# Ledger of designs, part 5: miniprotein binders against q9bqp7

Target 1, 240 residues: q9bqp7
Amino acid sequence: VPQNWFPIFNPERSDKPNASDPSVPLKIPLQRNVIPSVTRVLQQTMTKQQVFLLERWKQRMILELGEDGFKEYTSNVFLQGKRFHEALESILSPQETLKERDENLLKSGYIESVQHILKDVSGVRALESAVQHETLNYIGLLDCVAEYQGKLCVIDWKTSEKPKPFIQSTFDNPLQVVAYMGAMNHDTNYSFQVQCGLIVVAYKDGSPAHPHFMDAELCSQYWTKWLLRLEEYTEKKKNQ

## First folded at step 3 (miniprotein)

Design B1
Fold by ESMFold2-Fast, scan of step 3:
Structure B1 (fold): chain B 240 residues (1-240), chain A 86 residues (1-86)
Amino acid sequence: as target 1 above (240 residues)
Amino acid sequence: SPLEELLKLIEFLLKLVEELLKEAEELYKKGDPEKALELARRALELAEEAARLAEETGNPELIRRAKELIERAKELIEEIERALKK
């Protein structure tokens, strides 16, 4: 158990829609400051195994592609992910005016991969929106909050390329989702309660995306692990 | 499931340790004991972590496999270290 436990869910909030909820998805801009992001906390608290696997992967890629080739590869992976997220935000935004560049983004294999998931997504509440946990002192930028098969979820969109070390792309993803969930549930910019998570892994070749649903119990279990990582981060920074 | 995620991690670590030990053995045979030692020591660290995680699951097969890999790594490390002293 974490030394400074805090609940993931806010008992004063409901997951049911009400008249005070905005009719358009919220998009609170992320303001850069000294408060650590979810991503930074996770990166700074990797296990020795995670660090080794990342370094091993990096060295293999450099041997195969050269240093410049590796940089181009990683830049391309980042760009593909960014385009995928931009396309999803456009698709899920009401009354979005599509530009010519958006048409190209909507034709990617990743977008084809998620079409069957999107059919089950409705009631979008937030898109590319900042969350802050004022009590636990961390921030994040979540992808989407919407109903998936009737359940309000924090939804995280992932692109999959092989061979990525599974630890980088899989192990910390649930922690990221619950970190955003706990922050949103206690952020005054939001009025609703989220109790479920969804990680959607999309594939470049257009093969059907894999949805990984997290119910309230599973979210609570990962929340405890997130609190331990946050505690480790805080202790590490005190000792520097 | 956190348990299912943990089991996947353990399985991956065990497989990675086997690959690292194989590579270390090949490097040693090819006359690169310093690189072989580095890989073998890393394999030991990962095998010990896999054993700790396996103990948490109570899965006897995973515990057995992790302990076998720990012993293989220790034996290889000792062999390489003896060769480097001479």
Scores: ipSAE 0.000, ipTM 0.135, lowest interface PAE 14.3, mean pLDDT 79

Design B1k
Fold by ESMFold2-Fast, scan of step 3:
Structure B1k (fold): chain B 240 residues (1-240), chain A 86 residues (1-86)
Amino acid sequence: as target 1 above (240 residues)
Amino acid sequence: SPLEELLKLIEFLLKLVEELLKEAEELYKKGDPEEALILARFALELAELAARLAEETGNPELIRRAKELIERAKELIEEIERALKK
């Protein structure tokens, strides 16, 4: 039980369309400051046991791929993820200039993987946009806010390279989504309410992406876990 | 898939816990109860992590396996602690 519990949803906000809503998706730039990011909070609150597990996983991968092979694997995963996010932002942008962009950016297996998900995505309200929780004092950069099958969601795009999965991002993904959601719901730069999350995992070989939908109840459950991680981060900072 | 990655991570954790408990039992039998206790406690913490992750998947087999390992670790810890008190 977190000591400073705060609600994920804002009772003064609605998820319904409003005439004051922007006609183009929001893209608020992330300002670097002393306020911690969602990613830093999660990185700094891993237990010694979790750190040991990650090191053991790294050793196993190095044994299989070699040190140089592991380095190349890791850098390639990062690059593929970055390109995938850039392509999705381009595809979901309402701008007609999409035709002027590099066609090779749009031809990856990851993009093929998400085609069936994208057909159910509409009403994009934010892309690669900064969020800040004004009361809890943390920031983040979310991928996308849009309607998925008619429900307004914080959408997080992930890449996966079978059969050697990238373990480090696995169990914190729901926490990341709800952290962004709670921040956006209390950020004065946004006027609407998001109550659902969606984690979409795309595959390099183009096989169909897996959508992991999080309803309001599930988001509330993960929100409590996020608050505990944030509390732990704050305590560690005070003891420095 | 994050679910597939999570399932593999849980399976790895369960296997690691089994190895740590085996090492702890061997150390205890060899007369190193203090070191055995350290490993058994570490195994318990990892088993509890595996249980939390297994609950997120809703996979009943993984949840069952994790809970069994938690019980095994607790029993071993209790046995070693009793030996150290005497």
Scores: ipSAE 0.000, ipTM 0.126, lowest interface PAE 13.5, mean pLDDT 79

Design B1l
Fold by ESMFold2-Fast, scan of step 3:
Structure B1l (fold): chain B 240 residues (1-240), chain A 86 residues (1-86)
Amino acid sequence: as target 1 above (240 residues)
Amino acid sequence: SPLEELLKLIEFLLKLVEELLKEAEELYKKGDPEKALELARLALWLAEIAARLAEETGNPELIRRAKELIERAKELIEEIERALKK
C-alpha cells in the first residue's frame, strides 16, 4: 500500500454544474516548476522490460534511419499528435474564433476517426489545462474534461497507426488519466469533481476510434497504482 | 552484426510476450481480470514492437510469429473486457 495514500475523490465537490461555474472551459497554463509532471513520473518509473525495449528499439531505429532520420521520424510522430490535440481543442471550444481555425487542422484521418465519440461529448469544462496536486506535489497538463454520455470524465486523446480496438502502451494510460483526475479534484483552481475517465484511441486511416471508459471503481484501483509509481519516483529522486 | 543483435531482440520480445500472455490467462482463470487485462495489454504492445522489428528483418517466420501473438493478445483482451462489463 502506498505510504503517502491520499483519496482520489474530493467529497466537498460536486460533478454537477452550478451558477458559479465559468461558461467558458478552463485553460490554465502550465507554469515553470521544479515539481514533477505526471509524464516525468511515469517515464522515470518504467519497468525494466519497458526500459530495455525502448532503449533497444531506439538503438535499432538510429541504426536504420541514422540520427537525423530518427529525429525526423520522432518529430513527425510528435507533430501529428500535436495537430490532433490542437484540432480537438478547436472543435470542443465554445468560442467561434477557435472553431474557425485552419481547415487543414480539421481534415485528418484522426479527426474523422473520433467523430462518433465527439457526438457524445458535451459540457466541456477544461481544455489543455494545467492541474496540480497541492498535497502530493505533482503537476500535469490534461487534454479535456467534459461529459461523455452524460458522465463527467477526464478524457485523454491517443493516436494509433493501426485500426484496432485497444490502447497502445495501455497499462500507463489509465495511470495518467487518474493522476490528472486526482490532481484536478484537489486543485484549488477547479471547483468540480471528476470520478470517471475516458481514453479514446483514434486511428490514422479514419477507422472508428475506440473509447475505453473507466468508472469510479476502476479509477480508484488505478489511483492506488499511480500513488505507488509516485512514491517510487520520490524515493529515486532522494537517492540520486 | 546489427542484424544479429536485432534478431536476438526480436526472439527475446516474442518469448516475453508468450510468457506475459500465459500469466494473463492464468490470472484471468484465477479470478483477477483487472491484472490479467493489464498484462494482456502489455503483451499486445510488446507484440506490436516485435512485429515492426520483424518486418525490418524480412524474416517470414518472425513476422508470422509476431502477428500470431498480436492476434492472441487481442482475443484475450476482448474476452477479459467482455467479462469486466458483466
Scores: ipSAE 0.000, ipTM 0.105, lowest interface PAE 15.5, mean pLDDT 77

Design B1n
Fold by ESMFold2-Fast, scan of step 3:
Structure B1n (fold): chain B 240 residues (1-240), chain A 86 residues (1-86)
Amino acid sequence: as target 1 above (240 residues)
Amino acid sequence: SPLEELLKLIEFLLKLVEELLKEAEELYKKGDPEDALFLARVALRLAEYAARLAEETGNPELIRRAKELIERAKELIEEIERALKK
């Protein structure tokens, strides 16, 4: 049990739409500051097992691609992920954003992979939007908040390249989702409450994406684990 | 040993950060500041992770190298962001 427990859900908020809610999805910009991000907290509190899995993945990839090929591959994976998120933001936004829409981005294998999930997504409330937990003092940038099959969810889009999915298993994506959820539920910039999460794993070859739905109970369980990681980060930050 | 494996991981991360920063600098020079900024931010996150792992080992050389890469990444990010504001 974390020493500084705090609830993930805000009893003063509802998941029902409010008349004062904006008609277009929210897009609060993320600003750099001393307050730690969700990603920073998770990266700085990885377990020894997660570290070992990352090392084994590296060794396998270098054997397959060579050292130079591995470096190029890693760079391209990050850029492909960025472009996938840009394409999804464009598809889900009812308004033109500051970013140019590109036909090639919309026709990628990752977008084909996720199309059957997108047909079940509606009522978009936020896209590429910053969240801050005012009490627990952390920030994040979430991908999407929308209804999936009628339930309001924090949705996280992931990319995977078959047969090279190993690095995904070393990261705490469910913890990211609930961290964003808890922050949004207590962030003054938002008026609604989210109680569910959705992790969507899209594939480069266009194979159907896998949705991993997280109900309120499962979110509460991962929230406790997130609080422990945040506590560990805070202790390490204070100790030098 | 677990320590030996951790040292190898830190060395890998430091080398990867160097390569990502080099790629970001080249993208910026070629007129692709948005992709350059993205890679530079990824490099910063990985450098910060490497610094934390290095501190766990108590190896002053690894700690120094990681902190230098953090500083280099921050400087590149600031330069690109400043250019994008105009």
Scores: ipSAE 0.000, ipTM 0.183, lowest interface PAE 17.1, mean pLDDT 78

Design B2
Fold by ESMFold2-Fast, scan of step 3:
Structure B2 (fold): chain B 240 residues (1-240), chain A 86 residues (1-86)
Amino acid sequence: as target 1 above (240 residues)
Amino acid sequence: SPLEELLKEIEYLLKIVEWLLKEAEELYKKGDPEKALELARRALELAEEAARLAEETGNPELIRRAKELIERAKELIEEIERALKK
């Protein structure tokens, strides 16, 4: 149990759009701040098991691909992920002035993978947008806030090669989503309530992406775990 | 993916370092060397962390960017320290 409990949802907010909501998705820039990011908190508070699994994965990959092959692999993963997120932001943005280069990006296997998910996404309210929790003192950059099958969600887009490694932990992805959700629900730059999350895993070969929907109860469960990770991070900082 | 999350963290650290260095340079020019030095030292710490993480990934572009920011932070720190000794 966290020592300093704080609710994930804001009872003063509604998930329904109102007339004052902008017609274009919000894109709040990162605030000039030294406050830790969600990803930094999670990285700095990994469990011994998570650290062990990451080190084992790295050693296995280096043995399989060699040192140079591993470097090429990581560079390709980075570039593909960057292009995938750029293409999604372009697709979901109200701006229709795409250059030929952007249109070519829409033909990637990852984009083909998410087509059936995108069909159910509408009412986009935020894209690549900063969130800050003033009270809990953390910030983040979320991928997307939109309705998925009629429910307003914080949506996180992930890339993966088939098949997914069984030893790869996805536990921190739900924590990341709820951390963004809790921040947004208490951030004065936003006026709406988000109670659901969605993690979409897209595949390089174009096979159908897997959506992992998180309802309000599940989000609340992960929120408690996020508060514990944040508390651990804060304690580690005190020992500087 | 642990790798994907690590790459996102490195990108975020690099963005924060760039912001801290810009803010430190502006404070120094405006005549607040003590606050500038605090921000520059924080930038160095984060740039070194970003470089360490980037080396773990083996991504040459991220390693290069992190090392450039480390050098910029060290140069700024030295300049401010010299000013404070005067």
Scores: ipSAE 0.000, ipTM 0.365, lowest interface PAE 11.3, mean pLDDT 80

Design B2k
Fold by ESMFold2-Fast, scan of step 3:
Structure B2k (fold): chain B 240 residues (1-240), chain A 86 residues (1-86)
Amino acid sequence: as target 1 above (240 residues)
Amino acid sequence: SPLEELLKEIEYLLKIVEWLLKEAEELYKKGDPEEALILARFALELAELAARLAEETGNPELIRRAKELIERAKELIEEIERALKK
């Protein structure tokens, strides 16, 4: 699938704020659908090398932590990630809430890790919001759309434990971000254009998070790779 | 034997490290130092694992190869980090 047939950017859209844009960030719920999700597409199109790396990472973790320790570790990683995303949504949302924030999570190392990044984040447009590319027929749930250092970005928040970062999400992170970007740019529920991506890796020990900024040119390059993965997924589905 | 199995696993780890370093170098050349750094750091982690396992086997060639890859990974990481500070 050539990028020129399915561009990542919508020529009819601008990244500038529209007066009709809501002051409250959008949060469109993700509904169960037969349309594949970004994560499903990426999981089903991993290369043999990526599959092997994931298995070796798992074996290494089991070797160091033990079988039960690995189970506890992975369970904790998913739970901490979920709580981290919930805390960030709460922090970035101007919405009034009646529920108490998790005091322990607000004091967590992950939240401390991202403080310097959050200072550069403003103009939040969407939080935990569903996107759908109507033409390419895929869906996703993005973390955040906001201005980072003055540029409108799809922002993806990742957690990592030093010295053992989660390898599975690392290799496909840029593809995930541009897939969400392309979907949002062609989703009728959104009126603006996103041209940049940001992957933020937060650390459990509170050490400064690493921001991985993707400009428009880099996003276009990864978009081409995403289209190939999507094509591979579609072909694999037909043959199965 | 368990030793023969381990030797094969170490050789495969070394091959994966070489692949990761090549990918990191390509990403760095393409203007994606952030992603290159992530891959280079992972390559270092796996190279250090391979070195520990190779030391346990006492195989001098595998130990040598693992240490070479550790050095290459460290050099690449330092280069990328230096570029990012500019």
Scores: ipSAE 0.007, ipTM 0.193, lowest interface PAE 9.9, mean pLDDT 79

Design B2l
Fold by ESMFold2-Fast, scan of step 3:
Order: structure tokens, then sequence, then C-alpha cells
Structure B2l (fold): chain B 240 residues (1-240), chain A 86 residues (1-86)
């Protein structure tokens, strides 16, 4: 149990649309500060098991591809992920100028993979938007906040290459989602409440993406685990 | 020694695989086959790594344990994939 527990949900907020909500999704820019990001906290508090798995994955890939091939592979994985996120932002944004400029991004296997998920996504409220938990002092950049099958969700888009899966995010994806959710629910730049999460794993070969829906109860369970990781990060940061 | 360190790494990896398979089985029983499948696939991949490392040590019990976990992971993956087809 975390020593300094804080609620994930804000009792003063609603998930219903506000009449004053903007017609375009919010996109608050991420500003660099001394305040740690969600990604930084998770990276610095990996368990011994996670560190071992990451190291073994790296050693295997280097043995198989060589050092040069490993660098090329990881660079390509990050580039593909970036392009996938840019394409999704373009597709979900009402700004047609973004859609016009990135034709090739819209033709990837990853985009084909998520088509069946996208038809169930509506009411987009935030895209590539910064969040800050004003009390717990952490920041993040979330992918998307939108309704999935009628429920307002923090949506995190993930890419996966079935033959050579990128292992780093497998254990921490739910923690990342709830960390963004808790931050947004207590961030003065936002007025609504999110209580559900969705992790969408898209596949390079165009195979149907897997949606992993997280209801409010599951989000609360992962929130407790996120608070423990945040406490561990804060403790490690003190005089170490 | 390098061998002693490798043996400890293999033991740790096998424990991780056992944990992943147990978690996958529980998720599957609780009605989350998609998450269960992802954990089971990760477990298979890591079990294969453990098997290769165990072969380097020549330790027959570690090799046997790793291969046993590989088979368990494969069986679980096939069961979950079959359920997802229904």
Amino acid sequence: as target 1 above (240 residues)
Amino acid sequence: SPLEELLKEIEYLLKIVEWLLKEAEELYKKGDPEKALELARLALWLAEIAARLAEETGNPELIRRAKELIERAKELIEEIERALKK
C-alpha cells in the first residue's frame, strides 16, 4: 500500500461533455521542467526482473543482428512508432491540412491494423497533450483522450512486431495509462474526468489490433501500483 | 565465476517465466484472454532464451525445467488462441 495515497479520480469532475468544450481537441505543449515525466519515473524504478528482461532482450538482438543491425532495428522501431502516432493524430484531428500532408503515413500496416478500433472511437477531447499532476508533481504526454464504445478513455497506441517484440513497455503500459489519467483528472488545464483506459496494440503486418480496455476498478488497482513506483522514484532521488 | 553468475541469471529467468505463466493463466480464467495471450507469448520467448543459456551450462535440470516451461507456454498460447477463434 503506498504511504501517501492520493485518489486517481476527482470527485468534482464529470466525464460528460461541457457546453464550453472546444470544437477541436486540446493539445497542451509539454514544457521541460525539473518535474519528472511518467516515462522517466517508470524507467528509473524498473524491477530487477524488468531490468534483466531488457538486458537479455538487448543481448539476444545484438547476437542476432550485430551491433550495427541492432541500432538500425531500434531506430526503425522508434521511427515506425513515431509515424504511427503522427498518422493517428492526423486521422483523429478535425484539421484537414494535417491529413493532406501525410499520405504515406496513412498507408502503413499499423494503420490498417487499427481501422476496426478507430470506427469505435469518437468525441476526441485531447491529442498529444501534456498533463501534470499538480499535487504529486509529475508530468506526461498522453496520446489521446476520446470515447471508445461510449466510454471516455485515456488511449495509448502501441506498435508491436510479432517476430521481434519490443519488450520495454509490456509490464508498464497500464501504469503509464493510469498515471496520465490521474494527472489529467487533477490538471487545471482540463475540466473533465477520465476513469477508463485503453491500450491498443497495433501490428506491423496489418493483423487486427488488440484493444485492452481498463474499467474504473482496474484503473484504480493499477493507480495504487503507480503510486508505489512514484514513491520509489522520489526516495531514490533523495541523496543517492 | 562467470558460470556461477550465469546459473543465477538462468534461475532468475526461470522464476520470471513461471510468474508470467501463472499470471497469464489467472488472466485467462478471469476472462481476459487478450492480455493472457500477450503474457504467455512473452513467457515462451523468455523460456527459449533460458533453455539456450541452460544448454551453455550443461546443467541437465535447468535444461529440463526450461524445456518444460516452453511446452507449458506453447500449450497455453494454443488454448487461448483457440478460445479467441470462438
Scores: ipSAE 0.000, ipTM 0.105, lowest interface PAE 16.0, mean pLDDT 78

Design B2m
Fold by ESMFold2-Fast, scan of step 3:
Structure B2m (fold): chain B 240 residues (1-240), chain A 86 residues (1-86)
Amino acid sequence: as target 1 above (240 residues)
Amino acid sequence: SPLEELLKEIEYLLKIVEWLLKEAEELYKKGDPELALYLARMALDLAEEAARLAEETGNPELIRRAKELIERAKELIEEIERALKK
């Protein structure tokens, strides 16, 4: 059990929309801060097993592609992911603020992959928006908060090439989602409660994206694990 | 020696496989079969690599452990896939 336990859900908040909620999705900018980000905490507290798996994956890829080929591959994956997120933000934004969709659409399938998930997404509350946990002292930038099949979720969009999915984010994706959720639920810039998470893995070939839905109970279980990672990060920093 | 280093690498690889299978089993039990399946498949791939490396060393205990982990991974994958049917 973590020493500095704090609840993920805020008993003073509701998941129902109210009249004061803006009609346009929130987009709070992430400001430079000495407070650690969710991604930094996770990167600095990887288990020895996670580090081993990441290094093995890198070595196999370098053997297959060469060092220059590996750098090109990872750069291309990063760029494709960035463009995918930009396209999704454009698609989910209100029409009045939407620039030409075609400018941001990926060729060859990621947007096609996610179409059936998007049909179940509505009531967008936040897009590419900063969150801060004022008590636990961490920050993050979440992709999306919207209703998925009627449930308000923190939604995280992932890209994958089916034959060789990325290994480095697999174990920590649920922790990332609940970290954003807990921060948003206690961030004064937001007024609503999020109790569910959704990780969507989209595929380059256009095959149907895989949704990984996290209900409130599962989120609470991952929240405890996130608190342990945050505690480990804080202890390591104190000893530096 | 190079053989001693390889034996240690195989030992650690087998420990990683055991960890992945334990994580996959726990995820499956707590209601996260999609992530569990992903980790179980990763465990199978690594267990098969460990078996290949163990066969090259001729170490009977490492070969036995690797083969047991392969079977355990296959059984878990099959169980999760059955649960995920539709």
Scores: ipSAE 0.132, ipTM 0.615, lowest interface PAE 4.8, mean pLDDT 83

Design B3
Fold by ESMFold2-Fast, scan of step 3:
Structure B3 (fold): chain B 240 residues (1-240), chain A 86 residues (1-86)
Amino acid sequence: as target 1 above (240 residues)
Amino acid sequence: SPLEELLKDIEELLKLVEFLLKMAEELYKKGDPEKALELARRALELAEEAARLAEETGNPELIRRAKELIERAKELIEEIERALKK
């Protein structure tokens, strides 16, 4: 249990849309780069086993592809992920006029992979938007906040070459989602409350994406683990 | 088929559980029982999920392997917890 426990949900907020809510999804730019980001905290507090697993994977890939091949592979994975996120932001923006039936928008196998998920997504409230937890002092850039099957969710889009049919195989992704959720629920730039998460793992070959829905109870459980990681990060910075 | 894909996913999950348990054992032997316990508990959670998925497939070998890993994880957790009691 974290020493400085703080609640994930804000009891003064509702997940129901208000008349004052903007019709266009929010896109708050990231402002405070000196405060640690969610991804930085997670990267700096990986468990010994996560570090060992990552190093084992890296060495295996270098052995298979060569050093130059590994560099090209990782660069390509990064670029494909970036393009996937840009395409999703465009698709989910209600007033995107450049959707003149351009096949380039839907040609990616990753976009094909998520089509069945997108049919259940509506009421988009935020896209590629910055969140900050003023009290816990961390920031993040979330992918999407929208209703999935009628429930308001922080949605995180992931690309993977290997199947991820269960949430445990997504590693720190649940922590990332709840960290964004807790920040948004306590960020004055937002007026609503999010209690659910969704991790969507898309595949390059167009195979159906795996959705990992996180209800409020599961989010609360992962929130406690996120607070422990944040505490580890803070202690690490004091000692360095 | 969807079943063939699920069987491969379960196989990879079982391999991950075995890897995590091996790392937990090594960390415990090296004198890091707190980290070993965290890893062993994670391995148990993943092994229980693998057992659930294996039961859904009806594959007796995967079910057996998942149950063996669950017991191995529980034994390691109990051993580490006993060491931390003092």
Scores: ipSAE 0.000, ipTM 0.119, lowest interface PAE 18.5, mean pLDDT 80

Design B3k
Fold by ESMFold2-Fast, scan of step 3:
Structure B3k (fold): chain B 240 residues (1-240), chain A 86 residues (1-86)
Amino acid sequence: as target 1 above (240 residues)
Amino acid sequence: SPLEELLKDIEELLKLVEFLLKMAEELYKKGDPEEALILARFALELAELAARLAEETGNPELIRRAKELIERAKELIEEIERALKK
């Protein structure tokens, strides 16, 4: 159990919009990099099994593709993910124009993959927005906060080459989602409460995306695991 | 002696293979067959290396253990691959 436990939900906040909430989705820019990001904390505290998996995967890919081929492959995966996020931000923005709606982005297999999920997404409150946990001292850049099937969620968009039908196969993604959630719930730049998460895994061939919904109970369970990873990160930094 | 050091290295390698197979089994049980397959294949490679080294030493217990781990790894890989094809 983490020694510096902190609650994920803020009792002073409601998950429903009120009259004082902005009419357009929030997009708060990332302000400083001195405070560790969620992704850095997770990368620096990978489990022994995750390290073995990553190293073995890397070695096999280099053997198959060569060093230059491996670099090209990883670069292409990164670029595809970036394009996918840009397209989703454009689609979900209420002030969309022809300039904002790039036809090439809208025709990708990944965008086709998520169409059935997007039909259930409404009430967008934040897009590509920075969050900071003022007490626990970490930052993050979340993809989206919106209602999914009537529930306000932190939504994380992922791309994958292979099917990921189980939440366990999405690695540290649940930890990322709850870390963003806890930060947003305690960030003075936001006034609402998020209690649910959604990880959406989109596929390049246009196969239907897999949604992994996380209710409040599941989020609380993953929050405890996130706090342990954050504590591990903090201890590693103190000993450097 | 160099032989005593090699015997100890083989013993440690066999322990690593057992650890990797246990992790692969847990990942498979928890619904991560693709990740489990990666670990199981790595375990097989290391088990085959351990078998070659054990054969060189002529130590019957190490040879037996290495061959047993090779079979366990192959069985797990086969099981996971069948599950992925369904």
Scores: ipSAE 0.000, ipTM 0.142, lowest interface PAE 14.1, mean pLDDT 79

Design B3m
Fold by ESMFold2-Fast, scan of step 3:
Structure B3m (fold): chain B 240 residues (1-240), chain A 86 residues (1-86)
Amino acid sequence: as target 1 above (240 residues)
Amino acid sequence: SPLEELLKDIEELLKLVEFLLKMAEELYKKGDPELALYLARMALDLAEEAARLAEETGNPELIRRAKELIERAKELIEEIERALKK
């Protein structure tokens, strides 16, 4: 149990559309400050098991690709992920018209991979938008808030190259989603409630993306684990 | 005591082996047999080390658990290797 427990859901908010809600998805800019990001907290509080697996994965990849090959591989994975997120923001934004570069991105295997998921996504409320938990003192940049199969979700888009997944991202994806959810539910820049999460893993070869839906109960379970990670981060900071 | 610390270390090592085997099984089912095989082999190495340490302590339950995990790792490795040869 975390010592400094705080609820993930805000009882004063509703997930139902309000007539005063913006017709354009929100995009609050992320401000640089000393408040830790979700990704920073997770990176600084990896379990011994996660650290061990990550180091062994690095050793295997370096053995196969060499030092320079590993750097190139990691850079390419990062760049592909960035472009995938840019393409999805463009597709889901009602104000965006397709450009030639966006046209080329739309033809990628990753975009082909998510087509069947996108058919079930509607009512976009936020895209590439900053969240801050004012009480728990952390920030994040979420990918998307939209209805998936009629339920309002924090949606996190992931890319994966079979057979070589990045081990760290595999373990902490649900924690990242609920951290964003809890922050948004208590952030004064937002007026609605999110109770569900969705992690979508897209594949480079165009094979169908895997959706991992998280209902309110599952989100609550992962929220408790996120609070423990945040507590560990705070304690480590005091001892440095 | 040094013996009690070693018993705790063995217990943590056995938990790590169990975790690695579960991850290997999940990766194999998800279509990543190469990484699954890598993790399963790592689990085997650690389970064998746990068995050696457990035998030094003479704790029969830790010895039994370590040997069970060695057999689980060997079975998983053989399954994945058989699939990769096809």
Scores: ipSAE 0.000, ipTM 0.175, lowest interface PAE 12.3, mean pLDDT 79

